# VHH binders against Aminopyrimidine aminohydrolase (tenA): the designs that were tried, part 16

Target 1, 224 residues: Aminopyrimidine aminohydrolase (tenA), of Halalkalibacterium halodurans (q9k9g8)
Amino acid sequence: MSFAASLYEKAQPIWEAGYNHPFVQGIGDGSLEKSKFQFFMKQDYLYLIDYARLFALGTLKGNDLQTMSTFSKLLHATLNVEMDLHRAYAKRLGISAEELEAIEPAATTLAYTSYMLNVAQRGSLLDLIAAVLPCTWSYYEIGVKLKGIPGASDHPFYGEWIKLYASDEFKELADWLIQMLDEEAKGLSSKEKAKLETIFLTTSRLENEFWDMAYNERMWNYNG
Key: E = the ipSAE of ESMFold2; O = the ipSAE of OpenDDE; V2 = 0.75 times the mean of E and O plus 0.25 times the DockQ between their complexes.

## First folded at step 9 (VHH; framework vhh_7z1x_3)

Design z88 (from z86 with G101A; at its last look DockQ between E and O 0.74; V2 from the best seeds 0.00; counts 0 for: pae E 4.9 > 2, grease 24.7 > 24.2)
Fold by OpenDDE, look of step 9:
Structure z88 (fold): chain B 224 residues (1-224), chain A 123 residues (1-123)
Amino acid sequence: as target 1 above (224 residues)
Amino acid sequence: QVQLVETGGGLVQPGGSLRLSCTASGFKFSSYSMNWVRQAPGKGLEWLSYISSSGSKISYADSVKGRFTISRDNAKNTLYLQMNSLQPDDTAVYFCARGFAYRGYSETYFDYWGQGTQVTVSS
């Protein structure tokens, strides 16, 4: 069993909980309230900004030109393509560009992205990969599963989201990250692997927190 | 190490057909999108066609749409390009290029390519 496979296995309880979360299930059956999805889209916009920064760090920490170039491409794609697509999608959902630019991060969003940026900046390329892999890998699986639900991908609000994450592009990215992880893990100590596991599981949990945040439209628990 | 080897090029008359093959090794072929690109004498690199890892997504440049067909056999680690109705301006070195498709403009993202195969269309 590869290292990534072992991480996948250990993360299954978390990922299953995520898939079964009312937010995700609501997307699948179309019952999710639009406002909750709008909340998600707004916070995800902020998430994507920091996500791009992670790819920049990937370029910085790459051990060879190809790896560096790949992360550079991902950075470019995120900033110059994905962000536009996100804005367009948000607009169709009634969220203006101005509104997106004015959004403040929820506690969960801040915690999630700050954690990833922290471990990526302080750690190795593998730490970065371990941190981002859950959101790419699990989202693809969620997308595929939801796409399998009759009518789900045709939903006027949520269908595009499902199709996006079920796409080959997301799978290919996940596979690339998995490959990188597995190749480098061969030379790692048990202690190093344990660290990566911790990161992987932490961001997996944070992903679930993100679902819950959106479902409850929760900015902060304390607004004093 | 990643290797891509193009074959199938040659000399054909206008209106003729060729089938190019690209054999991949050194990576999990089924996990990557693939592209065909070409470079004509004195011209820059031109993207021709894209196929996603599973083959579910395919796209073509306008210059070859309707004439060229991209396909892949993941079990054989092979990419194909069926070229029909070839014209003199199709004369070029043809390359297969491993892609890294990511949300949208996937046709422009590739990292490895082969040595190429020469295609010459002339009467």
Scores: ipSAE 0.598, ipTM 0.815, lowest interface PAE 0.9, mean pLDDT 94
Fold by ESMFold2, look of step 9:
Structure z88 (fold): chain B 224 residues (1-224), chain A 123 residues (1-123)
Amino acid sequence: as target 1 above (224 residues)
Amino acid sequence: QVQLVETGGGLVQPGGSLRLSCTASGFKFSSYSMNWVRQAPGKGLEWLSYISSSGSKISYADSVKGRFTISRDNAKNTLYLQMNSLQPDDTAVYFCARGFAYRGYSETYFDYWGQGTQVTVSS
């Protein structure tokens, strides 16, 4: 099997726990309280800013002009398209632009984005891909599974989220990252692959922490 | 090595129809969006149509909307363009192009192109 397929299999217990998390299930069946989704959207805004920085690092670390060009387009799309859509979606949920500008990261958001940025800055293009791939790939998997729930895609707030992550465009991004991982992992030692596996599983676990943070509307356990 | 090969061009009378095919190899066809582009004599490139990797999203340039139909068969690694109601201004070399259009809101980016197939509309 391919290296990405082996990572997929090892991550299944973690990703299944994420899919079964009450936050994610509540998106699918429409039961999620709006305040929890609002909390998620606020923290996800901060996540997207650092996600864009990952694509800037991908542009810098790309191994050929084609790869650099693709990461550059992803950076542009994140900053200038996805964030505009996120602001419009947030507004529909009752979150003002002023609130979005004033958001402070929760402890979990900071840990997640700081981990990914540290791995990407210190490491290779492959380390960056291993860090970012689980959230991209697992969101697609979740989107597809939730889309299969009757009526889920019609929900006035959560249906748009489901359709976005079940989209062909999101699949294309995940597939591109998977292809790069498999191609660039050829010839790596078992030790090097184990390092990538640790990164991949760690961001998979951080994704589940993000669901739990949003569900509990948790900023910091010890507010000082 | 990525390859895209267009076929099905030829000479057609005004009002006629033609079906172009683009056979893909050297990559996972089902993971990429695909496009048709044309270049008329002495003109620049004109984007015509887009189809997402599963075929669930399709778009057309205004110049061909309602006359051309893009489709794909991922099992055969083949992209199609059905062209109806052809007019002399449709005379061009037609290319298929592999795309990457993250979230569908960024400007279309083409990283690989076919050799092209000539379509000539005249009496």
Scores: ipSAE 0.208, ipTM 0.649, lowest interface PAE 4.9, mean pLDDT 90
ESMFold2 (binder alone), look of step 9: mean pLDDT 84; pTM 0.848

Design z89 (from z86 with S54Y; at its last look DockQ between E and O 0.67; V2 from the best seeds 0.00; counts 0 for: pae E 11.1 > 2, grease 24.7 > 24.2)
Fold by ESMFold2, look of step 9:
Structure z89 (fold): chain B 224 residues (1-224), chain A 123 residues (1-123)
Amino acid sequence: as target 1 above (224 residues)
Amino acid sequence: QVQLVETGGGLVQPGGSLRLSCTASGFKFSSYSMNWVRQAPGKGLEWLSYISSYGSKISYADSVKGRFTISRDNAKNTLYLQMNSLQPDDTAVYFCARGFGYRGYSETYFDYWGQGTQVTVSS
């Protein structure tokens, strides 16, 4: 069994809970309140900015010129293509560009992005990959599962989200990260693998916290 | 090492057909979109066709729509281009190229190319 396959198996209780979360199920059956999806899109805008920073760090930490070049292309695409697509999608949902520029991060968004950036800045390329892979891989799996629900892909707002994450292009990104994880993990001790597992499972849990944050439209649990 | 090897080129009469193949090695073929590109004598590169990694999306340049059919067999690591109703202006070197996709991004950059196969359409 490959290292990535072992992580996949260990993460299944967490990813299944995410798939079954009312936010994700509501995307699939069309019942999710628009305000909750708008909240998600605003926080995801902030996430995407820091996601781009992870690819910048991947460029810095790459082990050869081809790997560095691939992360550089991902950084460019995120900043100059994905950000434009996100703004266009947000506009169709009634979120202005001014609103996007004024967003403050929720506590969960801060925890998620700060954790990934801290791991990536302090650690190796492999630590970075372990941090970012659950988001990419679980989103693909969710996208495929939701696409299987009759009518879900045709929903005027949520169908586009489903088709994006079930796409061949998104699968290609997940597969590349999986391949890198397995290649870079060859020869690691059990202690080194346990550290990577902790990172992988932690961002998997933060993903579920992100669903829950969006569903409850929660900035902070405590006010004052 | 990533390799893409085109075969199936040759000399054909106007109105004829050819089938090009591109055999891939050194990477997980099913993880990448693939493209066909050609270069006619004394001209620049012309993109012809795209196929997504599992074949769910296919597109063609207007110049070849209805005459050319792209397909892939992921079990054999092979990309195909069926070329029908060939005309002299289809004479070119034909290349397969590996695409590279990003989160939410459908445009691709080509990071590896084959060496090409010559197609000549002449009476």
Scores: ipSAE 0.000, ipTM 0.319, lowest interface PAE 11.1, mean pLDDT 88
Fold by OpenDDE, look of step 9:
Structure z89 (fold): chain B 224 residues (1-224), chain A 123 residues (1-123)
Amino acid sequence: as target 1 above (224 residues)
Amino acid sequence: QVQLVETGGGLVQPGGSLRLSCTASGFKFSSYSMNWVRQAPGKGLEWLSYISSYGSKISYADSVKGRFTISRDNAKNTLYLQMNSLQPDDTAVYFCARGFGYRGYSETYFDYWGQGTQVTVSS
């Protein structure tokens, strides 16, 4: 069993909980309130900004030019294409560009992206990969599962989201990260692997927190 | 090591057809998008066609749309390009190039190339 496969198995309880979350299920059956999805889209915009920063760190931490170049490509794609697509999608959902630019991060969004950035900056390339892999890998699986629900991908609000994450291209990113992880993990100690596992499971849990944040439209638990 | 080997090129008359193949090795073929590109004498590299890892997304350059068909067989680690209605302007070295798919983004990134196969269209 590959290292990534072992992480996958360990994360299954978490990912299953995520898939079964009412937010995700609501996307699948179309019952999710639009406002909750709008909340998600707004916070996801902030998430994507920091996500791009992670790819920049990938370029920085790459051990060879090809790896660096790939992360650079991902960075470029995120900033110059994905963001535009997100804005366009948000607009169709009634979220203006001005709203997106004015949005403040929720506590969960801050926790999630800050954790990834911290882990990536302080750690190795593999730490970065371990941190980002759950949001790519699990989202693909969610997308595929939801796409399998009759009518789900045709939903006027949520269909595009489902198709996006169920796409081959999205899977290709996950696969690339998995391959990198597996290749480099062969030379790691048990202690190092344990660290990566912790990171992987942590971001997996944070992903669930993100679902819950969106579902409850929760900025902060306490008003200040 | 990653290897891509193009075959199927040759000399054809205008209006003729060719089928190019690209055999991949050294990586998980099904995890990568693939592309065909060409370079004509004295010209720069021209992207022709893109196919995602499992073929759910395909795109063509305007110059070949309607005439060329990209496909893949992941079980055989092979990429194909069916070229119909070939014209003299299609004369070039054709390359298969491994890409990296990313959602919503047209493939413009290539990290590995084959040696290329010569296609000559002439009467």
Scores: ipSAE 0.674, ipTM 0.845, lowest interface PAE 0.8, mean pLDDT 94
ESMFold2 (binder alone), look of step 9: mean pLDDT 84; pTM 0.854

Design z90 (from z86 with S30R; at its last look DockQ between E and O 0.75; V2 from the best seeds 0.00; counts 0 for: pae E 6.2 > 2)
Fold by ESMFold2, look of step 9:
Structure z90 (fold): chain B 224 residues (1-224), chain A 123 residues (1-123)
Amino acid sequence: as target 1 above (224 residues)
Amino acid sequence: QVQLVETGGGLVQPGGSLRLSCTASGFKFRSYSMNWVRQAPGKGLEWLSYISSSGSKISYADSVKGRFTISRDNAKNTLYLQMNSLQPDDTAVYFCARGFGYRGYSETYFDYWGQGTQVTVSS
């Protein structure tokens, strides 16, 4: 069993809980209130900015020119293709460019992005990959599962989200990160693997917190 | 190590057909988008066609649309280009190229290339 496959198996209770979350199920059956999806799209905009920074760090930390080049191209694609698509989708949902510019991070968004950046900044390329892989891989898994729900792909708002994450392009990104993880993890001790498992499971849990934050439209719980 | 090997080139008369194959090894073929590119004598590289990792998305350059068909067999790790209605201007070295299909960027992004196969269209 590959290391990535072992992480996949360990994460299944967490990812299954994410798939079964009312936010995700509501995308699939079309019942999710539009305001909750709008909240998600706003917070995801902030997430994508820091996601791009992870690819910049991947470029810096790459161990050969081909890996550095691939991360550089992922950085470019995130900033100049994915974020344009996100802005266009947000506009269809009634979110103006002015609103996107003014977004403040919710507590969960800040925790998630700060954790990933801290792990990536302080750690190795492998720590970075372990941090970012769950959101990429689990989104593909969710996209494929939701695509199987009758009528889901045809929903005027949520169908586009489903098709995006079930796409070959997104699968290709996930598969590349998986292959990189397995390559870089060759020969690691059980202690080193346990550290990476902690990172992988932590961002998996933060993804579920992100679903829950969006479903409850929750900025902060602290009241000073 | 990544290897891409093109076959199926040759001499053909104008109006004829050829089927190119590209056999991949050293990587998980089904995880990557693939492309065909050509270089005519004395000219630069010309992108021809793209196919996503599952084959669900396909695109063509205007110069070959309707005449060329890209396909793949992930079980055999093989990419194909069916070329019909060939004309002298199609004379070129044809390369397969591995893409990385993130967010539509894949049509301009290649990391490995084959050695190429010669296609010559003449009487």
Scores: ipSAE 0.081, ipTM 0.572, lowest interface PAE 6.2, mean pLDDT 89
Fold by OpenDDE, look of step 9:
Structure z90 (fold): chain B 224 residues (1-224), chain A 123 residues (1-123)
Amino acid sequence: as target 1 above (224 residues)
Amino acid sequence: QVQLVETGGGLVQPGGSLRLSCTASGFKFRSYSMNWVRQAPGKGLEWLSYISSSGSKISYADSVKGRFTISRDNAKNTLYLQMNSLQPDDTAVYFCARGFGYRGYSETYFDYWGQGTQVTVSS
């Protein structure tokens, strides 16, 4: 069993809970309130900004020019393509560009992205990969599962989201990261692997927190 | 190490056909999208075609639409390009290029490519 496979197995209880979350299920059956999805899209916009920063760190942490170049391309794609797509999608959902730019991070968004950036900055490339992998890998699986629900992909609000995450392209990114993880993990100690596992499971849990945040449209538990 | 080896190039007359192959090794072929690109003498690199990891998504440049067909056999770690109705303007070195998965516009993103195979279309 590969290292990534072992992480996958350990994360299954978490990912299952995520898939079964009312937010995700609501996307699948179309019952999710539009406002909740809009909340998600707004916070995801902020998430993507920091996501791009992670790819920049990938370039910095890369051990060879090819790895550096790949992360650079991902960075470019995120900033110059993905962000535009997100804005366009948000607009179709009634979220203006001005709204997106004015959005403040929810506590969960801040915690999630700050955690990833922290472990990536302080750690190795593998730490970065371990942190990022759950949001790619699990989202693909969610997308595929939801796509299998009759009519789900045709939903006027949520269909595009489902198709995006169920796409081959999205899976290919996950697979690329998995391959990198598995390849480099061969030389790691048990202690190092344990660290990566902790990161992987932590961001997996944070994904669930993100679902719950969106579902409850929760900025902060306590308002100042 | 990642290796891509193109074969099948040659000299053909206008209107002729060629089938290019690209054999991949050193990576999990089925996990990556693949592309064909070419470079004609004195010209820059031109993207021709994209195929997703599973083959479910395919795209072509306008210059080759209707004439070229991209396909893959993941069991054989091989990418193909069937080229029909070849024209003199198709003369170039043809490369297969490994892509990587990303949302939306994967056609423009690739990293490794082979040594290329020469295709010459001339009467």
Scores: ipSAE 0.351, ipTM 0.701, lowest interface PAE 1.5, mean pLDDT 93
ESMFold2 (binder alone), look of step 9: mean pLDDT 84; pTM 0.856

Design z91 (from z86 with K57R; at its last look DockQ between E and O 0.71; V2 from the best seeds 0.00; counts 0 for: pae E 5.6 > 2)
Fold by OpenDDE, look of step 9:
Structure z91 (fold): chain B 224 residues (1-224), chain A 123 residues (1-123)
Amino acid sequence: as target 1 above (224 residues)
Amino acid sequence: QVQLVETGGGLVQPGGSLRLSCTASGFKFSSYSMNWVRQAPGKGLEWLSYISSSGSRISYADSVKGRFTISRDNAKNTLYLQMNSLQPDDTAVYFCARGFGYRGYSETYFDYWGQGTQVTVSS
């Protein structure tokens, strides 16, 4: 069993909880309130900004020119393609570009992206990969599962989201990260692997927190 | 190490056909999108065609649409390009290029290339 496979197994309880979350299920059956999805889209915009920063760190942490170049391309794609697609999608959902630019991060969004940026900055390339892999890998699986629900991918609001994450392209990114992880994990100590596992499971849990944040449209638990 | 080896190039007359192959090794072929690109003498690199990892999504440049067909056999780690109705301006070195997955415009994202195979279309 590969290292990534072992992490996958350990994360299953978390990922299953995520899939079964009413936010995700609501996307699948179309029952999710539009406002909750809009909340998600706005916070995801902020998420993507920091996601791009992670790819920049990937270039910095890369151990060879090819790896560096790939992360650079991912950075470019995120900033110059993905963000535009997100804005376009948001617009179709009634969220203006100005609204996206004015949005403030919820506590969960801040915690999630700050954690990833922190472990990536302080750690190795593998720490970065371990941190980002859950959101790519699990989203693909969610997408595929939801796509299997009759009519789900045809939903006027949520269909595009489902098709996007169920796409080959999205899977291919996950696979690339998995491959990178598995290749480098061969030389790691048990202690190092344990660290990566902790990161992987932490961001897996944070992903669930992100679902819950969106479902409850929760910015902060406390006002102040 | 990643290796891509293109074969099938040659000399053909205008209107002729060629089938290019690209054999991949050193990576899990089925996990990667693939592309065909070419470079004509004195010109820059031109993207021609994209195929996703499973083959479910395919795209072509306008210059080759309707004439070229991209396909893949993941069991054989092989990418193909069927080229029909070849024209003199199709003369170029043809490369297969490994892609990497991402949302939108994935056709422009590739990393490893082969050595290429020469295609010459001339009467």
Scores: ipSAE 0.612, ipTM 0.817, lowest interface PAE 0.9, mean pLDDT 94
Fold by ESMFold2, look of step 9:
Order: structure tokens, then sequence, then C-alpha cells
Structure z91 (fold): chain B 224 residues (1-224), chain A 123 residues (1-123)
């Protein structure tokens, strides 16, 4: 069993809970209230900014020119392609560019992005990959499962989201991260692998917190 | 190490057909999109066709649409280009190139290329 496959198996209770979360199920069956998806889109905008920073750190920490080049391309695509598409999608949902620029992070968004950036800045390239891989991999799995629901891909708002994450292109990104994790982990001690596992499971749990935050439209639990 | 090897080029009469193959090794072929690109004598690179990792998305340049067919066999780690109705201006070196997309966007980055195979169309 590869290292990535062992992480996948260990994360299954967490990822299954995410797939079964009312937010995710509501995207699939079309029942999710638009306001909850709008809340998600606003917080996801902030997430994408820091996600791009992870790719900048990947460029910095890459151990050969090919790896550095790939992270640089991912940084460019996130900032200049995906964020433009996100802004266009948000606009169709009634969220202006001015609103996107003014968004304050919810507690969960701040915790998630701060955790990933802390791990990536203080750690190795593999720590960075372990932090970001659950988001990428679990979104693909969710996208594929939701695409299998009749009519889901045709929904006027949620269908586009489903098709994006079920795409071959998104799978290709996940597979690249998995391949890097498995290849570079071959020389690591059991202790080093356990650290990567902790990171992987932590961001898996933070993804579920993100679904729950969006579903409840929650900025802060107290003093919000 | 990543390797891409094209075969199937050669001399063909106008109106004829050729089938190019590109055999991949050193990576998980089924995890990558693939492309065909050509370079005619004295000209720049011309992108011809794209196929996603599962084969579910396919695109062609207008110059070859309807005449060329891209396909892949992930079990054999092989990419194909069926070229029909060939004309002298199809004479070029043909390359396969490994692509890399991001989050469903059409922008494609080519990180590995084959050595190319010569296709010559003449009377």
Amino acid sequence: as target 1 above (224 residues)
Amino acid sequence: QVQLVETGGGLVQPGGSLRLSCTASGFKFSSYSMNWVRQAPGKGLEWLSYISSSGSRISYADSVKGRFTISRDNAKNTLYLQMNSLQPDDTAVYFCARGFGYRGYSETYFDYWGQGTQVTVSS
C-alpha cells in the first residue's frame, strides 16, 4: 500500500462525514439555500488567496527546477485564471467585486488558512503537500459522487461547481500531489510520516469545519 | 524518468492517411492530459489536439478538425493521432506532449515532449 493510500484509508471517516454534510448533500440535490452557497463563495475567495500563497511557498521550497516550475504555473493559474472565474461565478450569484474585496474571514476560515500557511512556512515541501492535498483530493471525490446524482450537473447555480471538481483537470492536480507525496516520502522515517499524517488529517477535519461554517453562515461563535 | 516516443511517421501521398503513436513511460499515463503539436519546416510550433486524462474532453485546432482524430489507450500507455486526407502542408515533425491543467481550466502547460516523428506528404 502506498503512503498516500494509507492516508486515504485513515481519513475515510472524516471524508465520509464531509460528503454526508447537509451543505454538500444540498449542492447535490439542489436543496441548499442560495444564501449558504453565497456565504461559502465569499469565504472560499479568502481561502483561494492563501491557497495561492501555498503554491508560492511550493515554488520557493521545490527541490528541483521542474517542481519549482510546476508550482509557479499553479500559482499563476490560481491568481489569474481561477480567481477570475470565481469572481464571475460570484457575480452570477449576486456578489459584487466590492463585496469580495471587503470580506472578513470567519473564525473557521482564519483557522484553516493560518494552519496551512504555518505548516508550509515552518516545514518542508512535503508538509505543505500534506496540508493542501486533502482539500484537493476530497473535492474531487465529492465532485464525482455528486455528478452521479441525476440532474445535479444541470442545476443553474450548483451544476457548475460540481462539474469543476469532477473534471479530469482537477483529478490531474490531485494525482500530481499524490505522486509527489509518495515519491518523496520513500526515504522518510516513521516519525516523519506520522507528522505528515497529523497534518493531512487536521486539514481534512478543517474542511468539514468549513462546510459546517458555510451551512450555518457562521462568522464567530461568540462576540461576532 | 519521463519518456515519450513517437512512431508511425513517414512518406505518404496527398489524400493518404497515417496513424501516429506515442508510447509513454516513467509516469502514470492515466493521470495526465496529452497533446499533439507539429512544426513545419521554417515555421513555429502549431498545437493540433488535446485529450484529457480519461479521454472525456477532446479539442482540435481548426486546421485539422474533421481530418485528425486523437485517442488514447491508458492500458497500453499510448497516445494516438489518426491523420486522414493529408495534404502537402501537413508536412512537419509531429510531437506528443504531456499536459498539465488546473481546476478544470483550459490552459495547458507542456512539461515533457517527445523527440518527434517526421511526416512528409508529397506527390
Scores: ipSAE 0.153, ipTM 0.611, lowest interface PAE 5.6, mean pLDDT 90
ESMFold2 (binder alone), look of step 9: mean pLDDT 85; pTM 0.859

## First folded at step 11 (VHH; framework vhh_7z1x_3)

Design z92 (from z88 with I58T S106L Y112S; at its last look DockQ between E and O 0.76; V2 from the best seeds 0.00; counts 0 for: pae E 5.2 > 2)
Fold by OpenDDE, look of step 11:
Structure z92 (fold): chain B 224 residues (1-224), chain A 123 residues (1-123)
Amino acid sequence: as target 1 above (224 residues)
Amino acid sequence: QVQLVETGGGLVQPGGSLRLSCTASGFKFSSYSMNWVRQAPGKGLEWLSYISSSGSKTSYADSVKGRFTISRDNAKNTLYLQMNSLQPDDTAVYFCARGFAYRGYLETYFDSWGQGTQVTVSS
């Protein structure tokens, strides 16, 4: 069993909980309130900004030119393509570009992205990969599962989201990260692997928190 | 080590057909999107066609749309390009290129390609 496979197995209870979350299920059956999805899209915009920063760190942490280049390309794609697509999608949902730029991060968003950026900056390339892999990998699986629900991918609001994450492109990214993780993990000690596992499971849990945040439209538990 | 080897090129008359093959090794072929690109004499690289990792998605440049067909056999680690109705301006070295398709239908990146195979269309 590869290291990534072992992490996948350990994360299954978390990922299953995520898939079964009312937010995700609501996307699948179309029952999710639009406002909740809008909340998600707004916070996801902020998430993507920091996600791009992670790719930049990937370039920095890369141990060879090819790895560096790949992360650079991902960075470029995120900043110059993905963000535009997100804004366009948001606009179709009634969220203006100005509104997106004015969005403040929810506690969960802040916690999630800050955690990833922290472990990535303080750690190795593998720490970064372990941190980002759950969102890419789990989202693909969610997308595929939801796409399998009749009519789900045709939903006027949520269909595009489902199609995006169920796409080969998303799978390919996940596969690349998995490959990187597996290749580099071969020489790691048990202690090092345990660290990566902790990171992987932590961001997996944070992903669930992100679903819950969106579903409850929760900025902060305690408002000042 | 990533290796891509293109074959199937040659001399063909206008209106003729060729089928190019690209054999991949050194990586999990089925996890990567693949592309065909070409370089004509004195010109830069031209993207021709994209195929997703599973083969479910394909895209073509306008210059070859309707004439060229990209396909893949993941079990054989092989990429194909069926070229029909070849024209003199199709003369070029053809490369298969491994891609990173973050958004394959919008923007495709390449990280490696083979030595290429020469295609010459001439009467």
Scores: ipSAE 0.497, ipTM 0.772, lowest interface PAE 1.1, mean pLDDT 93
Fold by ESMFold2, look of step 11:
Structure z92 (fold): chain B 224 residues (1-224), chain A 123 residues (1-123)
Amino acid sequence: as target 1 above (224 residues)
Amino acid sequence: QVQLVETGGGLVQPGGSLRLSCTASGFKFSSYSMNWVRQAPGKGLEWLSYISSSGSKTSYADSVKGRFTISRDNAKNTLYLQMNSLQPDDTAVYFCARGFAYRGYLETYFDSWGQGTQVTVSS
């Protein structure tokens, strides 16, 4: 069993809870209220900005020119292709460009992105990969599962989301990160692997908090 | 070590057909998108076709649409290009190239290339 496969198995209770969350199930069966998906898309816009910063850090921390080049291209694609696609999708949902530019992070969004950036800045390339892999890998898993639901891919708003995360391109990203994790984890001590496991499970739990934040349209519990 | 080896080139008459193969080794073939690219004598490189890692998505340059078909067999680590209705301006060295696409990024970048196989279309 590879190290990534062991992490996958340990995360299953958390990832199954995410898949079963009313937000995710509502995407699949079409029942999710549009306002909750709009809230998600706004917070996800802020998440994507910091996700791009993780790829910048991956470029810096890469162990060879090919790895550095791949992270650099992922950074470019996120800022210049993904952000354009996200803005276009948001527009179809009734979210203006002005609204996207004015968004403040919810408490959960701030905690999630700050945790990942702190881990990546303080740690190794492996720490960065462990932090970011659960959201990438679990989104692919969710996309594939939801695509299997009759009619889900044809939904006028949520079908596009499902098809994006079930795509070969997204699988290729997840697979690349998995392969790097397994290669770089060779020879690590049990203590080093336990640290990576803690990071992996923590961002897995933060993903579920992100679903819950979006479902409840929650900014802050105080100051609201 | 990543290796890509093209075969199946040769001499063919105008209107004829050829099937190119590209055998991959040294990496997990099923995790990567693949491409065909050609270089005609005295000309630059021309991208021809793309296939996603599962084979579910394909794209073609306008110059070859309807005539060329890209496919892959992930169990055999092999990429194919079926070329029909060949014309003299299809004469080129044909390369397979490993790519990587992310979240609808339409331009595919290539990090590994084969040595190429010569296709000559002549009367």
Scores: ipSAE 0.204, ipTM 0.641, lowest interface PAE 5.2, mean pLDDT 90
ESMFold2 (binder alone), look of step 11: mean pLDDT 83; pTM 0.839

